# VH-VL binders against Sensor protein CitS (citS): the designs that were tried, part 16

Target 1, 196 residues: Sensor protein CitS (citS), of Halalkalibacterium halodurans (q9rc53r339to534)
Amino acid sequence: AQTHEFSNKLNTISGFLQLGKIDEAVDFIQKERKIQQEWIHFFIERVNDPTVSAVLLGKISQAQELGIDVDIDPSSQLLTPLQERQQELLVTMIGNLLENAFDALLASGIENKKIYISFTDMGDDFIFEVEDNGPGIPPQLMESIFEEGFSTKEGTHRGFGLALVKKAVHELGGAIFLEEGELGGACFVLTIPKHE
Short names: E, the ipSAE of ESMFold2; O, the ipSAE of ESMFold2 at other seeds; V2, 0.75 times the mean of E and O plus 0.25 times the DockQ between their complexes.

## First folded at step 6 (VH-VL; framework fv_spartalizumab)

Design c3 (from C11 with heavy chain S105L; at its last look DockQ between E and O 0.79; V2 from the best seeds 0.74)
Fold by ESMFold2, look of step 6:
Structure c3 (fold): chain C 196 residues (1-196), chain A 121 residues (1-121), chain B 113 residues (1-113)
Amino acid sequence: as target 1 above (196 residues)
Amino acid sequence: EVQLVQSGAEVKKPGESLRISCKGSGGTFSSYWMHWVRQATGQGLEWMGNIIPYFGTANFDEKFKNRVTITADKSTSTAYMELSSLRSEDTAVYYCATGRKYSGLYLFDYWGQGTTVTVSS
Amino acid sequence: EIVLTQSPATLSLSPGERATLSCKSSQSVLYSSNNKNYLTWYQQKPGQAPRLLIYWASTRESGVPSRFSGSGSGTDFTFTISSLEAEDAATYYCQQYYSTPPTFGQGTKVEIK
């Protein structure tokens, strides 16, 4: 998974260069070096799965380009080996929860965009939390957001990825919870049993 | 303002089990991580485990995971900690605690009043 | 797990004096991603639960008097009471929340002469 993520970054750089966007390629390289310097020790110590690490690093990089500050609680850990299907569905869930947070924050116009992440495997479950400081979700919509195809007349697309998250969590025998977070936005918490 | 109220003091014999309750008020109980921390008289503090009350999902320090059970009832805003196979070394004040997540998941800014447990033969 | 060592064990001072307490960590608690030290200081008065005073090594909790302060980084931390008051007689604990399990120092008892 290290080689695959490296290839994706090379493709991005190559794309900029092929389009004649030299300054953009240089900026991308410099940003990736800074992000890796800040995060490499966390992922070496706390996350034993290279695919999950790659997804989180990729989302951190994406967030920085979008002007979104991502913080992962330093106590987070994912050291328990994942089964192949668990890994597959976890990366889908993590990716979709973070894309949902990006979309909400970008639509909101909030200046100090923040996302907080925590996760642990100390008990019998994997637990993941994703919180943003966006507008949150009105109580009357909280159940509807997980329905496939959910949208509002104003064009928000939060429900597309969330339906996939709910399917993935259910397949793994877990659960998902949504509440207003401490940052004033949406807080998603999910649990996945380590064993079926 | 979050308030945590614990059950009263207990006197136990070695080999028995202990069950302490912690009732929360003034906040959203179901989404907070509820922690258990103990302190032998005149000694340091020791984290035992936690729970997310909404799911009933608990985590434990390795040294307690075979003896401790942590549960919660979100409808009554109450967390429970059970410690089995008690020894005299388990004599301590037991606290429940919680805090804000953004400043750190294991930051404890709200504490129960403590439950004194004495284990003696 | 991260071991926190506090010194001195007991500090006996008169009102108005400066109290200086040390906490040393067996591993760094500095989080490179946000450049914050995940270390707290608690006050515990006799018969009471701990009270959070300082988090992120140097940030005072809301409602905590300004005479309490924290400093340090990485593995070496200091807690200071600039002008000791009678009500400050208590045991003070440092705690790291950088890594699980969270761990506490053994405490420094501050006594008023």
Scores: ipSAE 0.738, ipTM 0.876, lowest interface PAE 1.1, mean pLDDT 87
Fold by ESMFold2 at other seeds, look of step 6:
Structure c3 (fold): chain C 196 residues (1-196), chain A 121 residues (1-121), chain B 113 residues (1-113)
Amino acid sequence: as target 1 above (196 residues)
Amino acid sequence: EVQLVQSGAEVKKPGESLRISCKGSGGTFSSYWMHWVRQATGQGLEWMGNIIPYFGTANFDEKFKNRVTITADKSTSTAYMELSSLRSEDTAVYYCATGRKYSGLYLFDYWGQGTTVTVSS
Amino acid sequence: EIVLTQSPATLSLSPGERATLSCKSSQSVLYSSNNKNYLTWYQQKPGQAPRLLIYWASTRESGVPSRFSGSGSGTDFTFTISSLEAEDAATYYCQQYYSTPPTFGQGTKVEIK
């Protein structure tokens, strides 16, 4: 991992050690190792594409550093092989949807920040869902959030991420749908036909 | 409150097809996964498949995939399940169901009233 | 797929007695990532659809009386009605939603004498 999260973890460990909190440093290291192994086991069982697994693992690690609790529905599966272009664009879409959720949650002031993910390939489509418990998106803005340069004045600074998702899903012959989630935040549902 | 209303009872002969409707109300039809579950008389429950009505995308159990078709009409908030090549063993009550995604995709919190289907010669 | 086996098949008890129902899973339904057991209990009366009572093995659904409870983890689960009432006569099903396809136990019929 080359991301800021590695440096942040080293700083945390160093901080505990500098404060003389040896047991806390050891507990932190053991927790990080166990959490990573549990997610790796899940992805080995449920996701055959290593690139999609890596993106999801990376985003889970990023969420942990941000204090965001990520849950993936245990029934999720992605066992059908992806074509190279599907893989490339799906990685882009997943990454941007999760970054959008991070930004919304971090701006919100909500204490118990949560993201829920599900995905399946049991039918003729690949289906992905990403929901957060953030402020949601007013119905009046639901189409506009996919336009390049869209932002709220005080909210998001991610005017390009969702536009990229819209373009990527269209290239794959799929669709994206935004709704108010049961957690009160945004819920994005993404479909990609397995065969165009 | 989510409510699911199904089409009425049917009597069929072996080899025929059935088509059951499930109309949703009291929530966002497109935001709920709609599941189909059946129960033979005095027997347990068996999941058949589901659909996301907004997209019309369906998933199904392998044991039904060659006989079951699941569709939706979002303009009428109605999901449909068709089962072809009927056999006497398909005699059952057929339910549509949905639930809260965060508690689990396959948690069934809301159920239709059921549609009794009898397959006999 | 995960097979759920319920016992007993039938339980006949008097009002006020404690009912204890078992559900055994062929594979663990404990999701280690969130430490939740993906198992539910439903109540079904004749001519009615199933009613959700318990999810995540031990969490009561809103509006479900406190005499209904669930416990257990991994592969072994118990559903308890602490003090039977006449309206509790029904068939009770466990269901796993840990993996696809979701599967149900064969049911336990609870009769009130």
Scores: ipSAE 0.696, ipTM 0.852, lowest interface PAE 1.3, mean pLDDT 87
ESMFold2 (binder alone), look of step 6: mean pLDDT 90; pTM 0.934

Design c4 (from C11 with heavy chain T98R; at its last look DockQ between E and O 0.93; V2 from the best seeds 0.77)
Fold by ESMFold2, look of step 7:
Structure c4 (fold): chain C 196 residues (1-196), chain A 121 residues (1-121), chain B 113 residues (1-113)
Amino acid sequence: as target 1 above (196 residues)
Amino acid sequence: EVQLVQSGAEVKKPGESLRISCKGSGGTFSSYWMHWVRQATGQGLEWMGNIIPYFGTANFDEKFKNRVTITADKSTSTAYMELSSLRSEDTAVYYCARGRKYSGSYLFDYWGQGTTVTVSS
Amino acid sequence: EIVLTQSPATLSLSPGERATLSCKSSQSVLYSSNNKNYLTWYQQKPGQAPRLLIYWASTRESGVPSRFSGSGSGTDFTFTISSLEAEDAATYYCQQYYSTPPTFGQGTKVEIK
């Protein structure tokens, strides 16, 4: 289920080859590589931290394998240097927020799975946003989802991801907020002050 | 239905400050960028800055950075913009606008009615 | 910052005619990562706030009549009103939201004869 889009890409390539359409197979492979290169160029221009860039690129690749369409707001930038602890915890937070979004989308059965990411360092804080078009979080669970050991009734084995995000953001003197997003799913927004 | 309601028109003298409120209703605002855009009479639109009301974190266009203060009261979904050291060139209609998320954080889908500010001696 | 230049400055047309407005960008607003153009069209009637009509260059906002449309890519964009109605008398602005600061064209005023 989680490799459905990757399997579809392999089936498409195999299908072209089985039909003797080698030029079409080559074109398909080149287009997929072009998409990866476009993201790399975006991150070289907009994200000055190589570790954050690597995590985001890795998650974009993972999303592609899962059949999830990821958009990053084109105005996003992270050019201000991160301290080592900020980098470590931000990577943890980004990773866990995106894994939460993947899990919610895969459990939902929705066909047009989408994730939106935005980040900026234009002001005095670092700001990160992650939104999905999944089912969202029921209001009665909004407080509980950050609790250590929280799990849905179905499907997931992870009970610590969002609790880790809450602990990490608070260690950095920041905050996190959950709200329904434009896509109708969950939208997590976090802030980290650049300086104490 | 989403609405943004701004405070009323003001007449100011050079050197004074103005403070405009923008109250959102009928939608979600706490984590959205709320933007300020101004329009001088017969001229184009100019972005000034924004804020996420829940966090109070604000950004400013460099042209206004030392004269503009943007704040918010998250309990009332109200954003405020204060512009200090007013000049005649600050005569304009000032708008607040909500940015989107997926469609773009600088895509302004809802606008306040505007606040006309006249700066004259 | 990205400069948007609109033409013509004024269009004076009769009801039922087709209005065609141009917006040219000093830099591409095509986001290659998702292949979308981050360009918006607003309508502003005298004494009113701007109203969002078109985003992503060609996507019509909900509740906007189908006579309004947008096209183009990269640096060259067109806004069309297929059959002009009296209520369409307004100034129309393009805006890019590809990079900060967001910037607007100077406007095209559409007048109904």
Scores: ipSAE 0.777, ipTM 0.885, lowest interface PAE 1.0, mean pLDDT 88
Fold by ESMFold2 at other seeds, look of step 6:
Structure c4 (fold): chain C 196 residues (1-196), chain A 121 residues (1-121), chain B 113 residues (1-113)
Amino acid sequence: as target 1 above (196 residues)
Amino acid sequence: EVQLVQSGAEVKKPGESLRISCKGSGGTFSSYWMHWVRQATGQGLEWMGNIIPYFGTANFDEKFKNRVTITADKSTSTAYMELSSLRSEDTAVYYCARGRKYSGSYLFDYWGQGTTVTVSS
Amino acid sequence: EIVLTQSPATLSLSPGERATLSCKSSQSVLYSSNNKNYLTWYQQKPGQAPRLLIYWASTRESGVPSRFSGSGSGTDFTFTISSLEAEDAATYYCQQYYSTPPTFGQGTKVEIK
């Protein structure tokens, strides 16, 4: 999806240049750089871990390709250093939670697709929240969505992403909770002890 | 409809502790931040801290960190705030409030009725 | 910590008049990533808890009468009651939720003559 979005942007620039529309090509490049710079500035100030920053920035770019609007709560922060294993597993958890949200939104047919992210390390735990405005998860499925091979999708593949999240959070001594969010979709909240 | 009902008014002496309860009903709030905000008589509002009831994880404003304890009992949907080593400056109305999510975790959409606490010698 | 300064301290107006309240922030509460101002307005009547009226500086909460409105951006914000009613006698607070800790203005008391 990242490669597809990059290729589309290159094709757009190439098209402007091939048509002799140099000013339009320059304007397009400058607009894309401005959006990237604002997110980079946010992550430099609020997130000390470069790997977590890279994953979040990559997912924001992917969401743009998919027509999904991503907001990160402006009070979010991750300034406490992560242990190597925490970093590895947190990257896995963030990636899989966001991919789950992308999949739910794309399957839904909802036009105004939104994802909300919030995180903090202000207290003794790391807290991460991911909410979408998709269809949500029926109450009867809430326990089973974390099982290996669970999928509500018709197809040739079975989902392991949420099972990986459950395993990762448990390895770190944390917990994960799912409920309906403010937007009416799924809201996943996880907590990880810092290292008491 | 979300409702937050707090415990009743208290009169305390300097050096004592107070403990206020806030029971939620009528909505989803297990993973919502529940906040504590106080208002001294005729004064502005001051955030003290919060908790996610389901996890029991709490945050505190640095001004209160050594004196405030925030806990929750998810089975009764009740949050608690305890403030120790009371001083006369702690005389205030204490509120619990629910934060939102998408609109902002520090956007307070529902408030308890308030608990008046008087600290006097 | 972001400091919010409200003015005036007290407004005394007649029914039907326009009330204009100011809130100034010590630093910007405009979030450039989504272009929203993380600033709220609450109404507090005597003996009652605050009531949310406006969030994101200009978005009216559901069930709030249209005579209440907010405007402004960055550091300077205005709250307006277009035609004052007797029930609007209250103290009004701005609050920022851009950064932790959330902070409140000292309030503007609106009195009906």
Scores: ipSAE 0.773, ipTM 0.883, lowest interface PAE 1.1, mean pLDDT 88
ESMFold2, look of step 6: ipSAE 0.767; ipTM 0.880
ESMFold2 (binder alone), look of step 6: mean pLDDT 91; pTM 0.934
ESMFold2 (binder alone), look of step 7: mean pLDDT 91; pTM 0.935
ESMFold2 at other seeds, look of step 7: ipSAE 0.669; ipTM 0.834

Design c5 (from C11 with heavy chain T57I; at its last look DockQ between E and O 0.77; V2 from the best seeds 0.00; counts 0 for: pae E 2.1 > 2)
Fold by ESMFold2 at other seeds, look of step 6:
Structure c5 (fold): chain C 196 residues (1-196), chain A 121 residues (1-121), chain B 113 residues (1-113)
Amino acid sequence: as target 1 above (196 residues)
Amino acid sequence: EVQLVQSGAEVKKPGESLRISCKGSGGTFSSYWMHWVRQATGQGLEWMGNIIPYFGIANFDEKFKNRVTITADKSTSTAYMELSSLRSEDTAVYYCATGRKYSGSYLFDYWGQGTTVTVSS
Amino acid sequence: EIVLTQSPATLSLSPGERATLSCKSSQSVLYSSNNKNYLTWYQQKPGQAPRLLIYWASTRESGVPSRFSGSGSGTDFTFTISSLEAEDAATYYCQQYYSTPPTFGQGTKVEIK
């Protein structure tokens, strides 16, 4: 059965981790979950936070299964250590922004679904950008999409979890901005000050 | 179509400060990085820094970090670059530039006309 | 940071001739995750701002004549003008946008006899 086979695979991963064989655990996971080695290599070099890396890798895998092409700007970097609360809220925000993009793209009927991600810690702030090539959000609705329970008549709703993102970014002293992106869809940009 | 229009040429003395404006129109001013690149006469191009105009958050090349200030006014779609403690080697043409996000954050496909700055004693 | 070395420094050719310009990167600019090289070629005519010609090493920007092309991968890149025209007199720069800070080559000046 698949349940026993998956349990054995989980035990193998756990065994590698308990023995401190992190590279071996990653190699095993990639083979069984079809995670591209090149993405792992990128995250090892550019993201110095294993929890953020895991969330992004998980979302890339999910996008592949959904037929969504994800591209991350190679100049992206997140090398500055995150405070515990920053890490917790950042992974929540990243997950919700990407889930929102997936939902919008899947509902749109667009054939060549794409998401573009970039992030940097080059300055005094952490900055994340998420853009899709979906239908976008009309300018008159851009402030209301962050309200809890936001609804639209039809055609691209980008409100699932966005209220949580706005609350999270505000707790960290940051901000979020939305506009129509160059791919024709929504472009979310959020910032978090590195200190306080 | 994106258009970037810069302020006019300036002549400065060593020790003074330089301030150049770059007004964007017809495009994605708010969420895209606006970059500053300079070129000394007959020399190569050198990236100085950038800004996201909506947030007013700027980054700088290490060699300029204590001399350059980059700001933006989103109500007028204008970015500003100030370079302090000018020296004769700061004589250059200064460009603002931006690009398409999907093809890469540091791809510069829209350039201002350039602002010629001469620093002489 | 990534250093780009261009050669030759100056190239003087007649109209109709083929120009070949080299750009060597100190580190690979190939992004294996999407298999694209993050290298750009610009043209700068005297008194003008740079103009984007080629991105991703080999993709021509819209409106760029087909006589301009780029090739190469990793650390070694070539820019070619298949049949020089008088208006092609300019300095050509390569630039990497794979990592920060973005950096430019020192340029190759193309002169038409």
Scores: ipSAE 0.584, ipTM 0.797, lowest interface PAE 1.8, mean pLDDT 85
Fold by ESMFold2, look of step 6:
Structure c5 (fold): chain C 196 residues (1-196), chain A 121 residues (1-121), chain B 113 residues (1-113)
Amino acid sequence: as target 1 above (196 residues)
Amino acid sequence: EVQLVQSGAEVKKPGESLRISCKGSGGTFSSYWMHWVRQATGQGLEWMGNIIPYFGIANFDEKFKNRVTITADKSTSTAYMELSSLRSEDTAVYYCATGRKYSGSYLFDYWGQGTTVTVSS
Amino acid sequence: EIVLTQSPATLSLSPGERATLSCKSSQSVLYSSNNKNYLTWYQQKPGQAPRLLIYWASTRESGVPSRFSGSGSGTDFTFTISSLEAEDAATYYCQQYYSTPPTFGQGTKVEIK
């Protein structure tokens, strides 16, 4: 139910932006989620896809509700048009990577929770990076975290998130890698070729 | 800490190609963007492009896009920059550089020693 | 793309004097979401690679002497050497990393008289 409601909200926001009704999109976002106005202007300037913008804005608002500080590299850009399937799967992958970072940080007990995001389309690939300052991934688990059903959390419904990301990125001919981040936590990096 | 060591100076003729290596050490090579920056004699610094060595995926400044190739070899922690169809204007010192992602993807806090390339007509 | 203009082109001063360098950006490099200016200052001595001194406009890199400082916001930035030493003779560059491509100022050469 939350997934369908979220998708409908994303479509509404995308519709406003595609019709050039930027103020209406901003008002809608503010009513549904707590969004900082500074982020809206960043996304209008740097992201030429209203659906991706809406997902990132929604996740930033969610992070603020959870006490997580999100920083997006200001040199990030996504100005190249996405193919419809690329857009659909990228939205899914971004959402799942950020949810994974939220879960890791909330379980950690770390006081100053941080997430760093960067992305670019300057080259022949779309590249997205998501890093947290959480505990990272134990070396013995680094290969298994992408397996279907894997989770260190209670229950199994979250165990599909990273497996879905791996499947989605491979459908687009891309790759996902996990490395230790500069903040000491997990750093997930996605690549998606612009042309298969 | 990260250390970057570049290949030695080269003298080239117009129309030739150059290939410069940059070997990283310090255990952070694959997680950092590797950047290439050049400095022509008596001129300022100019960003050319970058690569994430683990992926082998590169970006380029528009003005170099058709002449520059950037690659990496993960097993040796070495990045390579090739510039084709050399002109006398390509005479410069070529640097590789890396930086911290969290402070900004284009913050260059580690630099190679530079490779002097002279293109004599 | 963002153009950085440095002044003066050359600054010739005596040891112990205060050096003041300017960097002006064609567009703001202040990132309102985190309230940081994405501007750096580098020192380049003859025959050497650039050395990072200041990032985020005013944050001194670890190991950089306290006589080096940066200030300013938005489009106007200043780099200061409070008491010039002989080893400070170098060319100083500002660089923005707010948007791609990253760009550099043309440099200010600091000479010791």
Scores: ipSAE 0.545, ipTM 0.788, lowest interface PAE 2.1, mean pLDDT 85
ESMFold2 (binder alone), look of step 6: mean pLDDT 89; pTM 0.927

Design c6 (from C11 with heavy chain S31K; at its last look DockQ between E and O 0.80; V2 from the best seeds 0.00; counts 0 for: pae E 2.6 > 2)
Fold by ESMFold2, look of step 6:
Structure c6 (fold): chain C 196 residues (1-196), chain A 121 residues (1-121), chain B 113 residues (1-113)
Amino acid sequence: as target 1 above (196 residues)
Amino acid sequence: EVQLVQSGAEVKKPGESLRISCKGSGGTFSKYWMHWVRQATGQGLEWMGNIIPYFGTANFDEKFKNRVTITADKSTSTAYMELSSLRSEDTAVYYCATGRKYSGSYLFDYWGQGTTVTVSS
Amino acid sequence: EIVLTQSPATLSLSPGERATLSCKSSQSVLYSSNNKNYLTWYQQKPGQAPRLLIYWASTRESGVPSRFSGSGSGTDFTFTISSLEAEDAATYYCQQYYSTPPTFGQGTKVEIK
């Protein structure tokens, strides 16, 4: 996923240079460096787990290439050490929830695409939220979206990723919830007990 | 619009527990974080903890984790805060407040009227 | 945790005067990723709950009169009442919501002479 992102960025820079738009190429490079450094500093401060940090950084970079604006609540924190299995399953769940949001937004045709992320470990649970400003999920489908192989005209692969998330969160003794987002789209919430 | 109504004033002795309710109306109960903030007489404000009522998991300031319990009943749109092993230093007005999930989970945009608690020997 | 220090402790002014309140943070509350300062200002009258006036340091909450404003960045913040009215007599608190736990300043009491 990093190779695709890097290649796309090089293509953008090359395009600007081929069109003689040197200032635009320089602006793009400077913006990319600043954004990456700021996110790295944020995750070093707020997330102790390097694997979770790497997944989130990778997904933020992917979102930027897709024209999706990512907003993470600055009060988010994940400082409690994760057990090995918790880490494995959490990174899988985070990845699938974000890919689900990407797919929904890209299929929607909405121009101002946005994802909101928040997470916390201040209580007895780890809590992770992912919300998009896409079309949301019709009420009649809310139970069905977690079934293996589920697909709609709005989303091609939601059922596979969400079924995997449901299985993973239940293995950790937690739950996944779908609620109406403040942005008008889907809001998925994971709760995972710290103690098994 | 959003309105938070708290239970009435209480007088307690050291070692007792208190339980304060906060009933929400005029908005989606599960849409906002519900926070508890206290204020000692003539003093500043202190955050105690919060909950998203719909799925019932709570967060706490470290200084209260051993004494505070925060719960919610989504069917009645009511959050509860219990503080055990009361001390005279717990004399304060206790507020519930909402927080926005999107714009900032610790932005307190609507407040209850407050519950005055006096702890004295 | 982040400590907020407000000054002055008390400000006594006449109607129509400009009130200027300071809030200093022990650490930056500027979120570099979105370039917003996660600082709020509340008004609290005796016997009442706090009322949110300003968030993101300078954004006025809906329904708040335009005479209230906020400015500043990083660690130094200012709250201003451009033309003081009798109803503005209250204690004003700053609060950060950049880092947990959220913390409040000790307050500035604004009195009308």
Scores: ipSAE 0.488, ipTM 0.756, lowest interface PAE 2.6, mean pLDDT 85
Fold by ESMFold2 at other seeds, look of step 6:
Structure c6 (fold): chain C 196 residues (1-196), chain A 121 residues (1-121), chain B 113 residues (1-113)
Amino acid sequence: as target 1 above (196 residues)
Amino acid sequence: EVQLVQSGAEVKKPGESLRISCKGSGGTFSKYWMHWVRQATGQGLEWMGNIIPYFGTANFDEKFKNRVTITADKSTSTAYMELSSLRSEDTAVYYCATGRKYSGSYLFDYWGQGTTVTVSS
Amino acid sequence: EIVLTQSPATLSLSPGERATLSCKSSQSVLYSSNNKNYLTWYQQKPGQAPRLLIYWASTRESGVPSRFSGSGSGTDFTFTISSLEAEDAATYYCQQYYSTPPTFGQGTKVEIK
């Protein structure tokens, strides 16, 4: 559905231009940019780390191209400074969790694809949550999904991303949890202590 | 059919500690944020912190973090809040409440009955 | 943190009258990502816990009578009881849940004459 959304936007711009409605084409482009600026302002206020902000913004843009609706809990915050290694591994973990959600949703055939993101640093841990409204993980597979090379019958995806997330979170002294989400999909929760 | 049941009222002296329990039933309380909110006599409401009992991870409002400890027992879906070094201004009704994920983590849709704590010498 | 200011402090009205309560936020609680206002209204009767009435500024919680409603956006919000009943005597609080820490207004006490 990413190609349909992108193509529809291009078709709209082309239509305005073909009709000689240059100002309308410009207005349409500016509205799309305004949505990006609103996300940027949100992350400037809520996320003190520019690298984590950039990964999240990039993944949100990717989700929009894929036709996936991303909702971030507005109360999310990451204001505590990250150590260099924490930043490196968090970027990797966030990216891989979101790619896992994208893959699950795209393979599912569900039309109303959603991802919910939440994060906080108000306690002694950094906490990140990523949930999708996809098919979820069968209970018998919940332990296996973190093994290198794990794949499902219905996809081409290999389990390297989740294995890397598990390794990364354990290096930081944290844990990863997989739960059944409220939307019926998978819910991954990372907990990372701020200090080792 | 969500229900939150708190431990009973307490009378304390300054310098003591208090410990309040909140047991949830119905729904998946072990996997939701359980929040603590207090209301001083004749005053407004004030959020103190929260925990997800299943994960054991707690968060705190900055002004309480040096005196408050929030813990949980995931097997019983029970959260505990301890407040140390009590002062007379800690006299309040203490509530636990749940938050919804998709309507907002800090929307309090279910409340415990409240625990009245009086701190006096 | 976001400060919520409620007015008036007290309303004293007769049954059947319309009650109008204001809540003003020190900064916007409109989340442009989903176009929802993260503002809630609670009712609290003496000796009881707060009861959720309205969330997202205007969405009525299940089981809440239709005489209760909320409106407004951004920084200015209104809670209305269209025809006051005796059981509506209570203190009403607004609360934002747009940013942490969540914060409450100081309350508006509604009294029945």
Scores: ipSAE 0.540, ipTM 0.786, lowest interface PAE 2.1, mean pLDDT 85
ESMFold2 (binder alone), look of step 6: mean pLDDT 89; pTM 0.922

